# Designs tried in a protein design chat: VHH binders against A-type ATP synthase subunit C (atpC). Part 35

Target 1, 342 residues: A-type ATP synthase subunit C (atpC), of Archaeoglobus fulgidus (o29103)
Amino acid sequence: MITMIYKGNRAAWAYIVARTKVMKSRLLKPEDFRKLLNMEFDEIVRYIGETEYKKEIDELGYKFTGPRLLDHALYANLARTYRKLIEVSFGASKFLIMKYLEKWDVWNIINIIRGKMANVQPEVVDDILVPAGERDMDFWKTLLVKDIEEIVKSFEGTPYYEPLSKIGSEDMSKIEDGLYKVYYRELLKLNPSDFAMKLFLDFIKMEIDIRNVKTLLRLKAEDATPDEIMECTIPGGYELTEEELRKLAAMPIDEMIKALEGYWFWNDVQIEGKEVAAVEIEFDKVWIKTISKRASNYPLSILPVLQYIVLKKVEVDNLRVLGWGKYYGLPSEEIERQMVIL
Below, E stands for the ipSAE of ESMFold2; O stands for the ipSAE of OpenDDE; V2 stands for 0.75 times the mean of E and O plus 0.25 times the DockQ between their complexes.

## First folded at step 10 (VHH; framework vhh_7aqx_2)

Design W8 (from V2 with S31T T101V; at its last look DockQ between E and O 0.92; V2 from the best seeds 0.83)
Fold by ESMFold2, look of step 10:
Structure W8 (fold): chain B 342 residues (1-342), chain A 124 residues (1-124)
Amino acid sequence: as target 1 above (342 residues)
Amino acid sequence: QVQLQESGGGLVQAGGSLRLSCTTSGRTFSTYAFSWFRQAPGEEREFVGAISSSGGRTYYADSVKGRFTISRDNAKNTFYLQMNSLKTEDTAVYYCAAKYVYRWLTSPIEYDYWGQGTQVTVSS
């Protein structure tokens, strides 16, 4: 472990990037997904039980079966992987990794609330919690036994209280959007004091653009008014500024789609006549390609680390879609339509 | 407020038919997939079937294929489960649920909206 003058802080980034490269090499490959698509549910569980997920499958297999085993194992592995990334990092890299992963607190809040609204048993919600953010698993387990009013009160004095206080008076989708707004707003308070912080903040702003273009297209498909659209977007995008979003939200959908051709996330995406879900998956692919290119251009920075964090989540999401799709008995074509494979 | 409301449940003889309705209100659901789930006492919620946001694709659990039919009428804000050739093992509380169509193959916990449920009892 060697400390260097900040001007020459290349060694600090080289360490975490090298550790991340090893972790990235353990990600499933396209060939693995091709095999998995031809398997039935129980075969899929056995297959992933011989991969990076072996520890979780082995430890949980005596207590859980079916989709609950899969969900719990995938999210437990995700949490363990993210916590290991934090543990082996230090200095600026640890700070940025921890700040980015705080989004998992938002995930946990949302799913605990959803479980209460659906009258789902707490142990089922536990299957999909990811204790990788600020709060630990003990905190989340405490919330699992509280009613919604008590859960909201647990966030008094935090920025998350405001959106949560609107439960019961606003549609739940607006509450969820509000929680992510808080997360991104707090991240954007970070000062772009050096190039490393600029790379991180640009990444966040580009992620906001991807989220906002998805929100714009979804709400246009729902015939939302421009004011309703603006209410649901996240401030602070890279190119989709508030002014740009207002212009797009006011356009008829045909004109809006043509105007989207001028933004960084446009890669000849054809959205005319496609269902919203298919278009959102195309933007996911564009985001992954963009992250990969930027990480390649700045290989001794936070970007390779953020790339891995995103790719690991994409892998878990794909495995969940695959597992639930096979368990529900859906045809492989529909399952594949909901996966992000490059 | 956004609401899903089931109706049409009740007592039916084995071999009979029953039609469940799920009426939606309080928002637009044109971008939502709808699913029917059921839950028997002491069991976890079980997927019965789903219909795409456009209504052009339907999916069924193996246990109900050929006996149940799902449809939707967006103009009436209603989605349906036609249940034929009912068996005693179909006895359960039936729930309708809505999920935003993007990557909707998920755990039931991640569904955005749920109805209160309607009891279906199939007697021998």
Scores: ipSAE 0.769, ipTM 0.902, lowest interface PAE 1.0, mean pLDDT 89
Fold by OpenDDE, look of step 10:
Structure W8 (fold): chain B 342 residues (1-342), chain A 124 residues (1-124)
Amino acid sequence: as target 1 above (342 residues)
Amino acid sequence: QVQLQESGGGLVQAGGSLRLSCTTSGRTFSTYAFSWFRQAPGEEREFVGAISSSGGRTYYADSVKGRFTISRDNAKNTFYLQMNSLKTEDTAVYYCAAKYVYRWLTSPIEYDYWGQGTQVTVSS
């Protein structure tokens, strides 16, 4: 598979980008979300059931109701969509897509462990699994019926074993951070052997920066020490080097914020007077815009595909926030505050 | 380790009141939203209400609106569920949970921290 990284031509990229473009055209528009925000939960389910999510809504509707139906359907669709991308891709594109989507293995591991810790029924955890990574659904189902020790053991010999082995001795949040660090570390082992790989790795590094800046702001807001902050940041960012992160982490929050203005991801982000959640939403928007711009600059590359992957995730996340918010009876204003609409 | 601990549950007659407390320990929760959930036997865990990280916003399920109030005391690392005009249908194990404020509207399973729960029994 690694050898295939060096394979691919303009025609190959054109093909996958074209397929992705069609898929992208089916994403909900900002206007759709505005309409949805004015609907009741049942109306939202009906609305979603008439979109690209129809298949999952119809298939799961016999067994599931309420927010579980919506959540399960959304994640099922997400998984199906990402698998489709893999299926229609080949060579370098397929390799890179698969590598990127391995993050969903981390997602699934985390949720399975969380489910176990919270004594949640396995079927409830199943609702939110996304088998779009390296492992298939059968693998994840086997873990659902295992205890934590058995689950950890299942990852022996893999890079994920190290953080998982700390379950019981560290906070789950640290374990989660560790798992994602493994994910990114593995990606960053890839050689920038050609232009496609360079674009991919830059994308990954930029994503790391976005994660790290969020981490910085969050932990500063929580009065974390510089060392604590550094333990939670991911090395290998695009502009936020370890040295830069250390420097920022040591600054008072006001100075740090000012210093952050000099990085690519700031792009006129307004932090003053905003809650931490709102600031993160702003960075999400910056990220989306940045990806869009870069994808437009390199239209026959992996970037349009990665853009779609990100946008599809954002859509699903928005719909989930919407669904749960409406189901819980929260006002539209609060729901909208947690959505990323561009 | 980070822990949430509920207290204040017990037996009460219909029409009575209880105040539940959730005490947090192990870390600063200034960036967390807190929610109360409840689970009756044989039922799914149900959202009761939530309070924002700042404490400036509170939300309630329709079933408890006007009867329950949530508050937060950051100095004590505790948030509360004041339950008034209790009904028999309010009988459940009550859980407190914390979720990082970024998209805290989510499935209960995605909450970051959970308490062990406290039993509330409302008799007729």
Scores: ipSAE 0.839, ipTM 0.932, lowest interface PAE 0.5, mean pLDDT 93
ESMFold2 (binder alone), look of step 10: mean pLDDT 80; pTM 0.823

## First folded at step 11 (VHH; framework vhh_7aqx_2)

Design X1 (from W8 with F29L; at its last look DockQ between E and O 0.89; V2 from the best seeds 0.83)
Fold by OpenDDE, look of step 11:
Structure X1 (fold): chain B 342 residues (1-342), chain A 124 residues (1-124)
Amino acid sequence: as target 1 above (342 residues)
Amino acid sequence: QVQLQESGGGLVQAGGSLRLSCTTSGRTLSTYAFSWFRQAPGEEREFVGAISSSGGRTYYADSVKGRFTISRDNAKNTFYLQMNSLKTEDTAVYYCAAKYVYRWLTSPIEYDYWGQGTQVTVSS
C-alpha cells in the first residue's frame, strides 16, 4: 500500500531529487576544507569568491570587507539557495521544504533580539539574517528599526508571541529554546497522511532527538537539575520520549551516558575524555550519516532534499568558523576542532 | 539571570600593566568559552583573546600576543585579562563575553552573554 501511494508521485519526486542532486554536487569536499585550513583569511575570501559563492562575494565586496563580507555573503548565498529549492519544488515537496525552512524565521528573530540587547547597529544584524522562512526580507528589515517591545508586539497572535513575551523576565537562552520548541511543536501538528509526510515527520523527530541528547549532555555537564533539563528539552522526539528524557535526566552522568548507548544516534560515539563541543560534533556526524543512509533507502522522497538542506547549512557553518577563526588569528587546529568534516 | 561584570579598568601610563576581571553571576558557565573584546572610539569591536571552557587553551590576537594573558578561576566564576607593556593604541572599552563552546568562533553578535564594558586608557 505504501508502495502504491509512492508510485503515483514518482515522477514528481524524481524531478526535485534530480535538481537537488546537482546542487549537492557543488558542495565543498573535505579536501577543499583541508586546503582552506592552510590559508590566510584574505586567501580564503578569494578562494570562496571563485566557488558557488562568487555571486554574493562579488556583489557585496564593494560595501563589505573582512569577516562581515564573508558572513554576509555566506548567509546571502544560503538564503538564495534555499529560495531556489522552493522555486523548483511543487506540491508536497514544496510544502515540506517550506515548513522545514521556517526554522530560519526563528533564527532571524533570535538574532534581531540579540542585536537589540547588545545595542549593536541594525546593519550588523542585517548581515546575518537569512530570509528563507515564511517571512521575507522586508518584514525583517522592518523589525530591525523597532525596539524590543515593538518587535514582541509584532508577533502577537502568532505561536512565537508566548516565548517572546518573556523577554526581560527570563534568560535569552530560555527564550531561544522556547522559540525552537514552538517551531517543532507546529511541525509535529502535521498529519502523517501519506508516506512522504511520514518520512518528513520521522526526520523531524530524529532531529529533535539529536538536539535533546546534546541538551542532556550539556546540562549534565553544567550540573543542572532534572527539572531544569526537562525544561530545555523538546518533546516529540523519535526515541527520546518525555518519559525517557525524564529518566535520563535523573541519572548520574555516567549512567546516563551508558543508557544513551541504546538509542539510534549513538553509533559508537565516544564520550569519555572528550569535551562537550567535541561530543556534539560527533552527534552531528552521526546525524549526517544517518540522513545519508535513509536518503539512500528512499531515493525518490523528500529525504535527499532534506539531506542537502542540512549539508548546505553545515558547509556554511564550517566556512564561518573558518573565517572567524582565521580572522581572529587562531591556529588551524582549534578551527578544525569546531568544524564538521566527514 | 546570567550576568557578566567587568572590573579593573582605569588610567595607566604606557609601558604599565593592568588586570581586568570578568565575573559571572546567576549560574556557572562551565561549558562556555570566554573572550575579551575591545572597542576604541570610532572603531569596530575587535577580538582580543579567548580561553576555552576548561581553561586549558588560550588564544590571542596578534596585536596583543606576548603582552596579554588570559586566565580563568572557576572557583570564583571569574576570568582575567592581564595586560602588560600597555600601549596608547590599547586604549578602548574592554568587554568580556561568553559563548557556548559549540562553534564559539563566530561573530560577536552571536555570543550569548556580554558585560557592560570597562574603560582602559593608556597615556603617553
Scores: ipSAE 0.855, ipTM 0.943, lowest interface PAE 0.5, mean pLDDT 93
Fold by ESMFold2, look of step 11:
Structure X1 (fold): chain B 342 residues (1-342), chain A 124 residues (1-124)
Amino acid sequence: as target 1 above (342 residues)
Amino acid sequence: QVQLQESGGGLVQAGGSLRLSCTTSGRTLSTYAFSWFRQAPGEEREFVGAISSSGGRTYYADSVKGRFTISRDNAKNTFYLQMNSLKTEDTAVYYCAAKYVYRWLTSPIEYDYWGQGTQVTVSS
């Protein structure tokens, strides 16, 4: 194993931040998405084929058409972009980027298992795999042809085995929650040994808060019990500690919403009159705004890099919603409702 | 555990009608969008249509627009696909599927729950 160096100096941070700023400048702007909403599916693919995604669209266009072309190209570009970020980083920045991106192993595990349960052909699942975490694409492709028992066995000796061992005895949503719990738990084992690590860990804890407030609101809308809610939340939040979550979970939804006004994520959020899905979109916007503000306050740190990683994923997510929505024939209003545009 | 169960499939002559039902058990999926997909042998699953969690918005693929109607009865926890003016091209296994409404416009492989499917055969 390569020696992990997570401490850095100002020169190391200046370099990766500068590279990240250039990459960030190539992201689609909010106006681009509003323009894309007025296009038909084929126009969207042509538009994207003249952007950062040109390489993938050109290379995959001979094999794939329709939304499979778009999905495969978007996720291939995402993986290439994230691997490039790792490649050009070193020292502490490389370590932290690699640790953060390990969540993509969880993404791949979940979608391979979903494909098996839905009896989807392995070739279709391959379209959305993102080899940006710990395991490479060869590993993931090997899993595509295994049955669920063999897939679970492939993770023996890893922290992910424990939630995977419960497949068949628990609902799949609880298995997925368990996998993310493992990812965050392992990440939070890192010690805040210096200011750079503290910024990273605070970012992770705030991300957990955003995930947990979404879980809390979703499960209250589903009339889940406090115990059921606590089973689905991730320990280690920034302000939403287990004690705070337990109190909120026990409240009627009207009281809970009032109590939520006291937390860091409640500035700028608008939830009145909105369906639960729209509320989740509002918290995505709050998170993006918060990341931007913190990155501006600490511009020679991991925060601008994490900002880019999040924004690139948001762009890919928006493009996927757009492509599938237009392909399914949905009106632009419904498609826009599911996008994160600031 | 949540289960989706389709019913109402069968053999029908071209120009005829069928009504498919999908019932949910295990818990109410009140925050879920429901979609109908269909799959002919050797083909990928094709989107047929969807209904929002509230039931107030419905969506249809161009191939079925004007011929198919999706509805839901939340009191019965049941979702319907009324298929009229059936064509031989409509022959497929029909699946109901549910996706949590947050960003539900996605690949079929990302849907949270699937039924086992019901065969619809349209003869000339």
Scores: ipSAE 0.771, ipTM 0.900, lowest interface PAE 0.9, mean pLDDT 89
ESMFold2 (binder alone), look of step 11: mean pLDDT 80; pTM 0.826

Design X2 (from W8 with F29L A33V; at its last look DockQ between E and O 0.52; V2 from the best seeds 0.00; counts 0 for: pae E 3.0 > 2)
Fold by OpenDDE, look of step 11:
Parts: sequence; C-alpha cells; structure tokens
Structure X2 (fold): chain B 342 residues (1-342), chain A 124 residues (1-124)
Amino acid sequence: as target 1 above (342 residues)
Amino acid sequence: QVQLQESGGGLVQAGGSLRLSCTTSGRTLSTYVFSWFRQAPGEEREFVGAISSSGGRTYYADSVKGRFTISRDNAKNTFYLQMNSLKTEDTAVYYCAAKYVYRWLTSPIEYDYWGQGTQVTVSS
C-alpha cells in the first residue's frame, strides 16, 4: 500500500513536470530578445503575434492598439498559461501551484488601488490585471467600479484588510509591502508535512531572501534608518533571519555589502560601481540560476513547475520593458539594461 | 508621505517657451526615475521624457526631441521640463511622476508617485 502510494505520487509528479517541460520549451530564447531589441515597436508586435502570444494578439487587436495592446495581450497570455497549469495539475501539485499564484491577487489589488489614486480610467487598469490567483476576473471587475473605501471594505475579514485599511494614512509603497507581507506570511503557515511541501517552503523562503536583499540595498542607497529597513523586510527568509536582517540594516552600506557575500544568493555578484537597478538584475539572474539548479536536483518535484512559473513571468516582464521602451523611443541600451536575459 | 507638485504651467503662444517644475517633498528619492507625462483632452496619457536620479541620463519622446529638455536640481528636490518652440499640439495637462528605477519602463499605472498636473495651453 505504501509502495502504491509512492508510485502514484511519483507518477503524478512525472506527469506535471512533463507538461511543464513542454511549456518551458516554448519560452523565448536569448537570441529572440536580441532580435527584438533591433526592432521597432510595430515590428515587435507583429513578431510577438507569431509566437505563443498569437491568440491574445489576434483576439485583442481589433479593440486595442499600441502599448495597451501588447500589455493586455501579455498579461492575458500569462493568466491563461497559469490557469492551464492549474487545470493540468492535481493533488499536491495543484494545491501548491494555486498557493504560489495567489501572489497575483496582491498584484491585482495594488494596481486597482493605484489606478484609483491616479484617477485612471477603470478600463486601463483592466489591461494589466492577471486573474491567476484565488479570485476570478468577475471579482476584479466588480472592484474596478468601486471607490477606494468600498474596495477596502470588500476585503474585510481577510488577511489583506489590515494593510488596505491604512490607505490614506500611509504611503502606497508601505501598503504594497504590507500586502506582500501578508501573502508570504500566509504561505509560511503551511505545514512541512512531506518532502514536496518542504521543497515548496524552502523555495518560498529563498524567494523572500532575494526580495529582502534587494530591499536592503535599495533602502541603504536611500539612506534609510535601520528601523525603516526592518519595517520593509519580510520575515521568514531562508538565511536572512530577523536577527541577520537587523544586523545588516545597522551596518554601513560598504560593510553590509561585504557581509552579504556569506549568503547563498551571493554568486560572484558585483555590486561595486553599479546602480541599484543593475544589482537587482544580478540577483534576478542568481535567483533564476539557483532555481534551475535545484530543479535539476529534484526533477520529480514541484520545483520544475515553479521554475517555469518564474521564467514565464520574467519573459513577460522583459517583453513589457521592451514594448514600453520602444514605444517611448528609448535607446536599445537602456531597454536591455532593464531586461533579465540568460 | 512623498508628494510631487507641478508648477509653471500657463498660456503661451506658438513658438514660445515655458518651464515646468516638479518639486518632491516627504523624502529624497535617490533611486527613482522622474518622468514627465502629458494628457490632452480625449487622449491617453503619453510619455514626454525622463531623467535618472543622478541626472546623468535623460530620455525624450520623439515628438519633443530637440525642443524639450529635462534637468534636475537635487539640492532643491526639483526637476524641470524646459519646453521650447512650443506647438499647439503640445497643449495638455502635464504631470510629473516618479518610478523606482528597477524596470521603470512600464505602464504609467505602475508609477509610484504622481503630481496633480499643470495645464499648458499653446495658442496659435
């Protein structure tokens, strides 16, 4: 009976990993991005329209143009892709995929609030919503027509109510940080009951470390106080414990940078002389490489699936940067500097 | 809280010049890109130009290249939009905005801070 259960679980992981592998093979390659960097905006749209994004480009092209078309198509594809992952998954894999993708609920909340604060038309916000989390598109559409007070009220009784209730009294950046803190806190409540869950939680904790090191560097560059830094970091990281974060936050920036060399995410990262944005890109690359290595070590697990989810997001982000950059008429060098290409 | 405030808008004749200012208050945004946007009636908000936090890099939309210049005075926490050779097509509400420097090439919705806007009207 134990053997049967084990065989069943192994087969389940093999199936979802195989499906994910096929999806991963359809991601754009570095050479594709090099070509795209030499194209004009309209050419890029045409090029993308002949890839995995064809469906969305074709379906939205009658109503949308310019950067709105591209953004909407990219996010629509992203949502469709993630929903497909959920649909082809089952049991533990489905559960973990869904839990991880709840991050997109936070994304949608943030953008809806930003839209309201900036007095942007609801339809423009709709373009960048990604209904891949717990809530469906119908729910998000209902929020688009509400005022901020009504939106906040809609989350009463949920863990997200607390940070949202501070809208108007705190900076939006703090609200956003608060929402993500809630997201990670909820994930970290999961019990490491089996090996799959352990891998998942370690993945989450490592992701938190990546976010926290970026936060540390950014806020130090802004001359933030240690207390301010601690308010913006996420507890529950893989190696950056609260104690470690407090210690790092209290250091001068040069000393802090040196101290960071001792952590798992330091893989010959060069920080000296670089802009903060460039350093963040380096950590993105480290993260991607780390996920790849771990997925290789555990090929019949949730890790290959999570790797794909991350890579798909990176692709969409790269394409967005490319699209907006080209549309605004920025040089290719500036655009490329903001992309994560491996 | 961080606030952006535009000033310097008004009525000007075609061919004239105008200088807009955007002042930041609350905290110093040393890791942000500052951008100018504009929105004409019935049109979408469009990118005008941007300047890096250090002031070392500037970018302009094709429609304003050679005519507009963006600069920054860190001591005053203010950045500027110098508009020369103004055209009737430049008539719009002009907004200043700030975005954290990491992947700042995004939708305007994703910008972190916005001003209230200042009206610029260019008459024929």
Scores: ipSAE 0.876, ipTM 0.945, lowest interface PAE 0.5, mean pLDDT 93
Fold by ESMFold2, look of step 11:
Structure X2 (fold): chain B 342 residues (1-342), chain A 124 residues (1-124)
Amino acid sequence: as target 1 above (342 residues)
Amino acid sequence: QVQLQESGGGLVQAGGSLRLSCTTSGRTLSTYVFSWFRQAPGEEREFVGAISSSGGRTYYADSVKGRFTISRDNAKNTFYLQMNSLKTEDTAVYYCAAKYVYRWLTSPIEYDYWGQGTQVTVSS
C-alpha cells in the first residue's frame, strides 16, 4: 500500500521534476544524431532498438517493417512516455499535464480525417496515432473504421463539433486550424488563480506566438491577404495579440520583418527571404532555448515538465525525418537541414 | 480558396507517353512541395513522385524511376508529370497534392491539398 506524501505545492513539483529529469536524461543528444546521420535506414532502426524505443520496436517488428515500423514505434513510444508522465504525476501537476496533452486528441482527429480524405488504409493512419489526450486508443480505433459523417457525429456535444461540422463546406486546412483554435481557447479559459497557473498560461501564450509568427511568415511568402492571415492565426498570444497580428499582416513583408525584431522570439534570427522552412526551424530552436531558460529560472514548477514534453516530440520528429529521408535516399545534408538539433 | 486541378489524362497504348498538368488557383503555393499520387481500383493510393518548392529536387517511386519526370513552372503555378514508356500497371487515377515544406514525407496523410484526380488508362 502506498501512502501519498504531500507538503504543499513545492513538494509536489519537486517529485514530478525529479521524475522528469530522469526521463530527460534518456533523450538522444546531438552526438547521437551525428552518428545516426552516417547510418543507413536498417542501421538506424537497429540503433534505436537499443534505446528507449526498444520495447516498441521489439513488439511491432513482427507485424511491421521499414518506415511503417519506425513510424508506429516512434509514435507508440511517444504515447507511452506521455502516459507515464500522467501516471506518475498528481494534484496540480497532473491536471496541467493532462490539459496540455489534450492537443494529441486534435492530432488524432486530424490524421484520421486526412486518411479518410486521401483514401488511405486505416492501418497506415494507426501508425501515427498518439493516444495521450482525453480519449484512449480504443476510441481512436473505432473512428478508423467510421466514415467522416460518423466521425463528426462522435464529437457532438463537444467544442470540437463546430469546426468538424464544416467538413465538406470549408477548406480542410481551415477545419484543422479550427480544431487547434478550440484546443487553445479551452486552455486559455483556465483561471490564473496562482503562480503555477500563470507560468502554464504564459507558456501556452508563448507557444501560440511561435505558431503565429511561423503562420505569418509562411502566408506572407504565399502572398496571402491580411484577412487570410488573420483567419489562420490562433488568438491569445503572449505578445502577438490579435491587434498586433492585424497590424503586422497589413504590412509589406520588409516592414513586417523589421517590426518583428521587437518581439520576445526575435534574438539575432537571420532569414533568407522566402526560404521559410529554414526560418521555421530557427524559431523552433528559439522556442527550445526559451523554454529551457525559463525552466532553469523556475526549476520547481510545471516548466521543466513542459520542456521535456516539447523535447521528446522534437526527438520523435527528428527521428522520423531521419528514417524517411534515409529510406528514400536523400543526402544526409538535406536530412540534417530538416532537423532541429541544438 | 486554394484549389488543385489535374488535366491531361486519357487512354494511351503501352510504350506510349502522356503528360499530366496540375494547376493551382487561389494563394501562391511557392513554398509547397508538390507530389503525384496514383490509385488503381481496390488499391491504396501510392506515391509516384515529388518536387521541392524550388524545383531543384525531385523524388520518384522505384516503379516509375527513369520513366517519369516531374517539373514545375512557378510563374504559371503549374506542375507537370511527364510519363514515358507507359505500362499497363501504370493505369490509375492520378492525383496532384501539395504540402507545406516544413516536414518532408511521402505519406499521403502529410498533404494539405489534393486535386480531384485524372484517369490514365494504358492499354495493351
Scores: ipSAE 0.453, ipTM 0.751, lowest interface PAE 3.0, mean pLDDT 86
ESMFold2 (binder alone), look of step 11: mean pLDDT 81; pTM 0.843

Design X3 (from W5 with A33V; at its last look DockQ between E and O 0.87; V2 from the best seeds 0.83)
Fold by OpenDDE, look of step 11:
Structure X3 (fold): chain B 342 residues (1-342), chain A 124 residues (1-124)
Amino acid sequence: as target 1 above (342 residues)
Amino acid sequence: QVQLQESGGGLVQAGGSLRLSCTTSGRTLSSYVFSWFRQAPGEEREFVGAISSSGGRTYYADSVKGRFTISRDNAKNTFYLQMNSLKTEDTAVYYCAAKYTYRWLTSPIEYDYWGQGTQVTVSS
């Protein structure tokens, strides 16, 4: 019986990994982005309209134009893709995929609040919503027509209520950080009951390290105090423990940078002479490479699926930067500076 | 809290010039790009131009290239939009905004800080 269960689980992982592999094969290649960087905006839209994004481009093209069309189409495709992953997954894989994708609930909350604060039309916010988390699109649409107070009230009884209740009294950036802290805290409550869960949690903890090192560098560059830095970091990282973060936050920036060389995410990253944003891009690349390596080491696990989820997001982000930059006529060099291409 | 405040808007004749200012208060945003946006009645908010945190790089929308110039005075925590050769189509509320430099080419919704806006009216 134990053997049968094991075989069943193995088969389940093989199935979802195989499906994910096919999806991964449809992602744009570095060569594609090189071509896109030499195109005009309208050419880019046409090019993308002949790829996996065809459905969304065709369906939205009658109503939307310019960078809004591209944003809406890209995010719609992203949501559809992630929902498809959920649809074709089973058991443990489905559970873990859904848990990870709850991050998009945070994304949607943040953008709805930002829209309200900036006094933009609800339709503009709708363009960038991604209903891939726990809540569906109908839920998010109901929030678009509510005021901030009503929105906050809608989350009473949920872990997100606490950070949202601070709207008006704290900076939006802190509220956003708070929301993500809630997201990660909830994930870290999961019990590492088996090997699959252990891999998942380690993945999450490593992701937290990547976020924290970015936060650390950014805030240190802004001359933030150690206490301020600690308020913005996420507990539960893979190697950046609270103690480690506190120690790093208290160091002079040069000493801190040197100390960072000892952690798993340091892979010959060059910091000297670079803008903080450029360094963040380097960490993103390290992250992607690390995920790839780990997925290769554990091919029948959740890791290949998570790898795809991350890569799909990276692709969408790259295309968005490209779209906005090309639409307003910015130089390709600046556009490429903001892209993650491996 | 970080606040952005625009000033310098007003009425000007076509062909004239106007200089807008945006002052930042609260804390120094050393890793942010500062952008100007504008919104005409019934239209979407559109990107006008941006300046990097160091002030070394500037970017402009095609619609304002050659006419508008963005500059920064770090000592005053202020950046500027010099508008020359103004046209009637430049009439709008002008906003200053700040975005962390990581992926700052994005929807206006994702900008971190906004000013309240200043009205610019260009008459024929």
Scores: ipSAE 0.889, ipTM 0.956, lowest interface PAE 0.5, mean pLDDT 93
Fold by ESMFold2, look of step 11:
Structure X3 (fold): chain B 342 residues (1-342), chain A 124 residues (1-124)
Amino acid sequence: as target 1 above (342 residues)
Amino acid sequence: QVQLQESGGGLVQAGGSLRLSCTTSGRTLSSYVFSWFRQAPGEEREFVGAISSSGGRTYYADSVKGRFTISRDNAKNTFYLQMNSLKTEDTAVYYCAAKYTYRWLTSPIEYDYWGQGTQVTVSS
């Protein structure tokens, strides 16, 4: 399908990049995370209550305590931040920001369904919803009270219906991958109309490569067949084409890991003696470094905005791992192993 | 599909012991962290402890540390919770759950697989 996109001008990019630069300056630095690792849970909440997250911590403290306060505050701040980017953008920048952030619809779908399957109260799922995509918060809150069949029907007539219709007949991991396949497939239908759009599409394809290398590692560790692996990978990668993926999926894991050394995402990856999960963290670090480099090379484009969107999510993810880890009483070494700190 | 099933619950006297089992059907889940959670009536699920994918690392909530032991037998696709010196406060439905080992420190809702739970009642 061919879509027409709105073309922006230089003023539109300069404006949103300038706004994004201010927002980026409020991100926590690696040294902040090192301090946080030495704190108890309550100290962590107080520390982040003096940061960009103050508004959410102050507002939610009446109703929530413990890690639910932290989760709700972090995701509410994430959603507010992403909605602000959309609000202050216009033209092509607004269009691309909205299209990229549509992945949060997938996040919300997945977690609502997980909540139903785990028999937890709907308000727990509400803590982690991020209404930054196509659908608003009212839509998501309506789904919280529906059963799974009703939720699936709510997506009838959309591309997301097909993977959702398989709930109960397929493994949930495959359904989740199917939802992301739909998201990326629809993005890749955009035609490059100028160099800025090509930068966006190349970014998406590189993101697909990162997701696919993680999928390969996970499923090889679980002894999945090559056909099962290919069903869970996302078509349209930058260097990990479907042909490359099929070759890699057929290899024993040790051979596959060595073959991966030839791809763009292997730069500076230290894999020797590391567990598969630790290698996934290294790919995240490479992705962040790559985004930063490309954004610096094309500073009046969507890339600085996408960089911020990714960095903000990384920060939220790190804070969640930290908060839950400290709350559960895990050692700092285990918590740090799950963080992405450059 | 992957399914988790707990067993071994029941009624026990304070100071007694129980051993819970969680059996996995379907895939082996060798790259997954397994955790035990418990939920008393009217309360949210509480983390009890976890075991790493390799089985080499175990973690326990302070309330159970020294009394409970988690282990796994990957050959039998089974995960265990040995509960000793039980107290009335340990009364709850106990759940096993599995999370892919990448970034597994999350809200319970984000765990990939859950058992249906087994009741443990500790009488005084």
Scores: ipSAE 0.742, ipTM 0.889, lowest interface PAE 1.0, mean pLDDT 88
ESMFold2 (binder alone), look of step 11: mean pLDDT 82; pTM 0.843

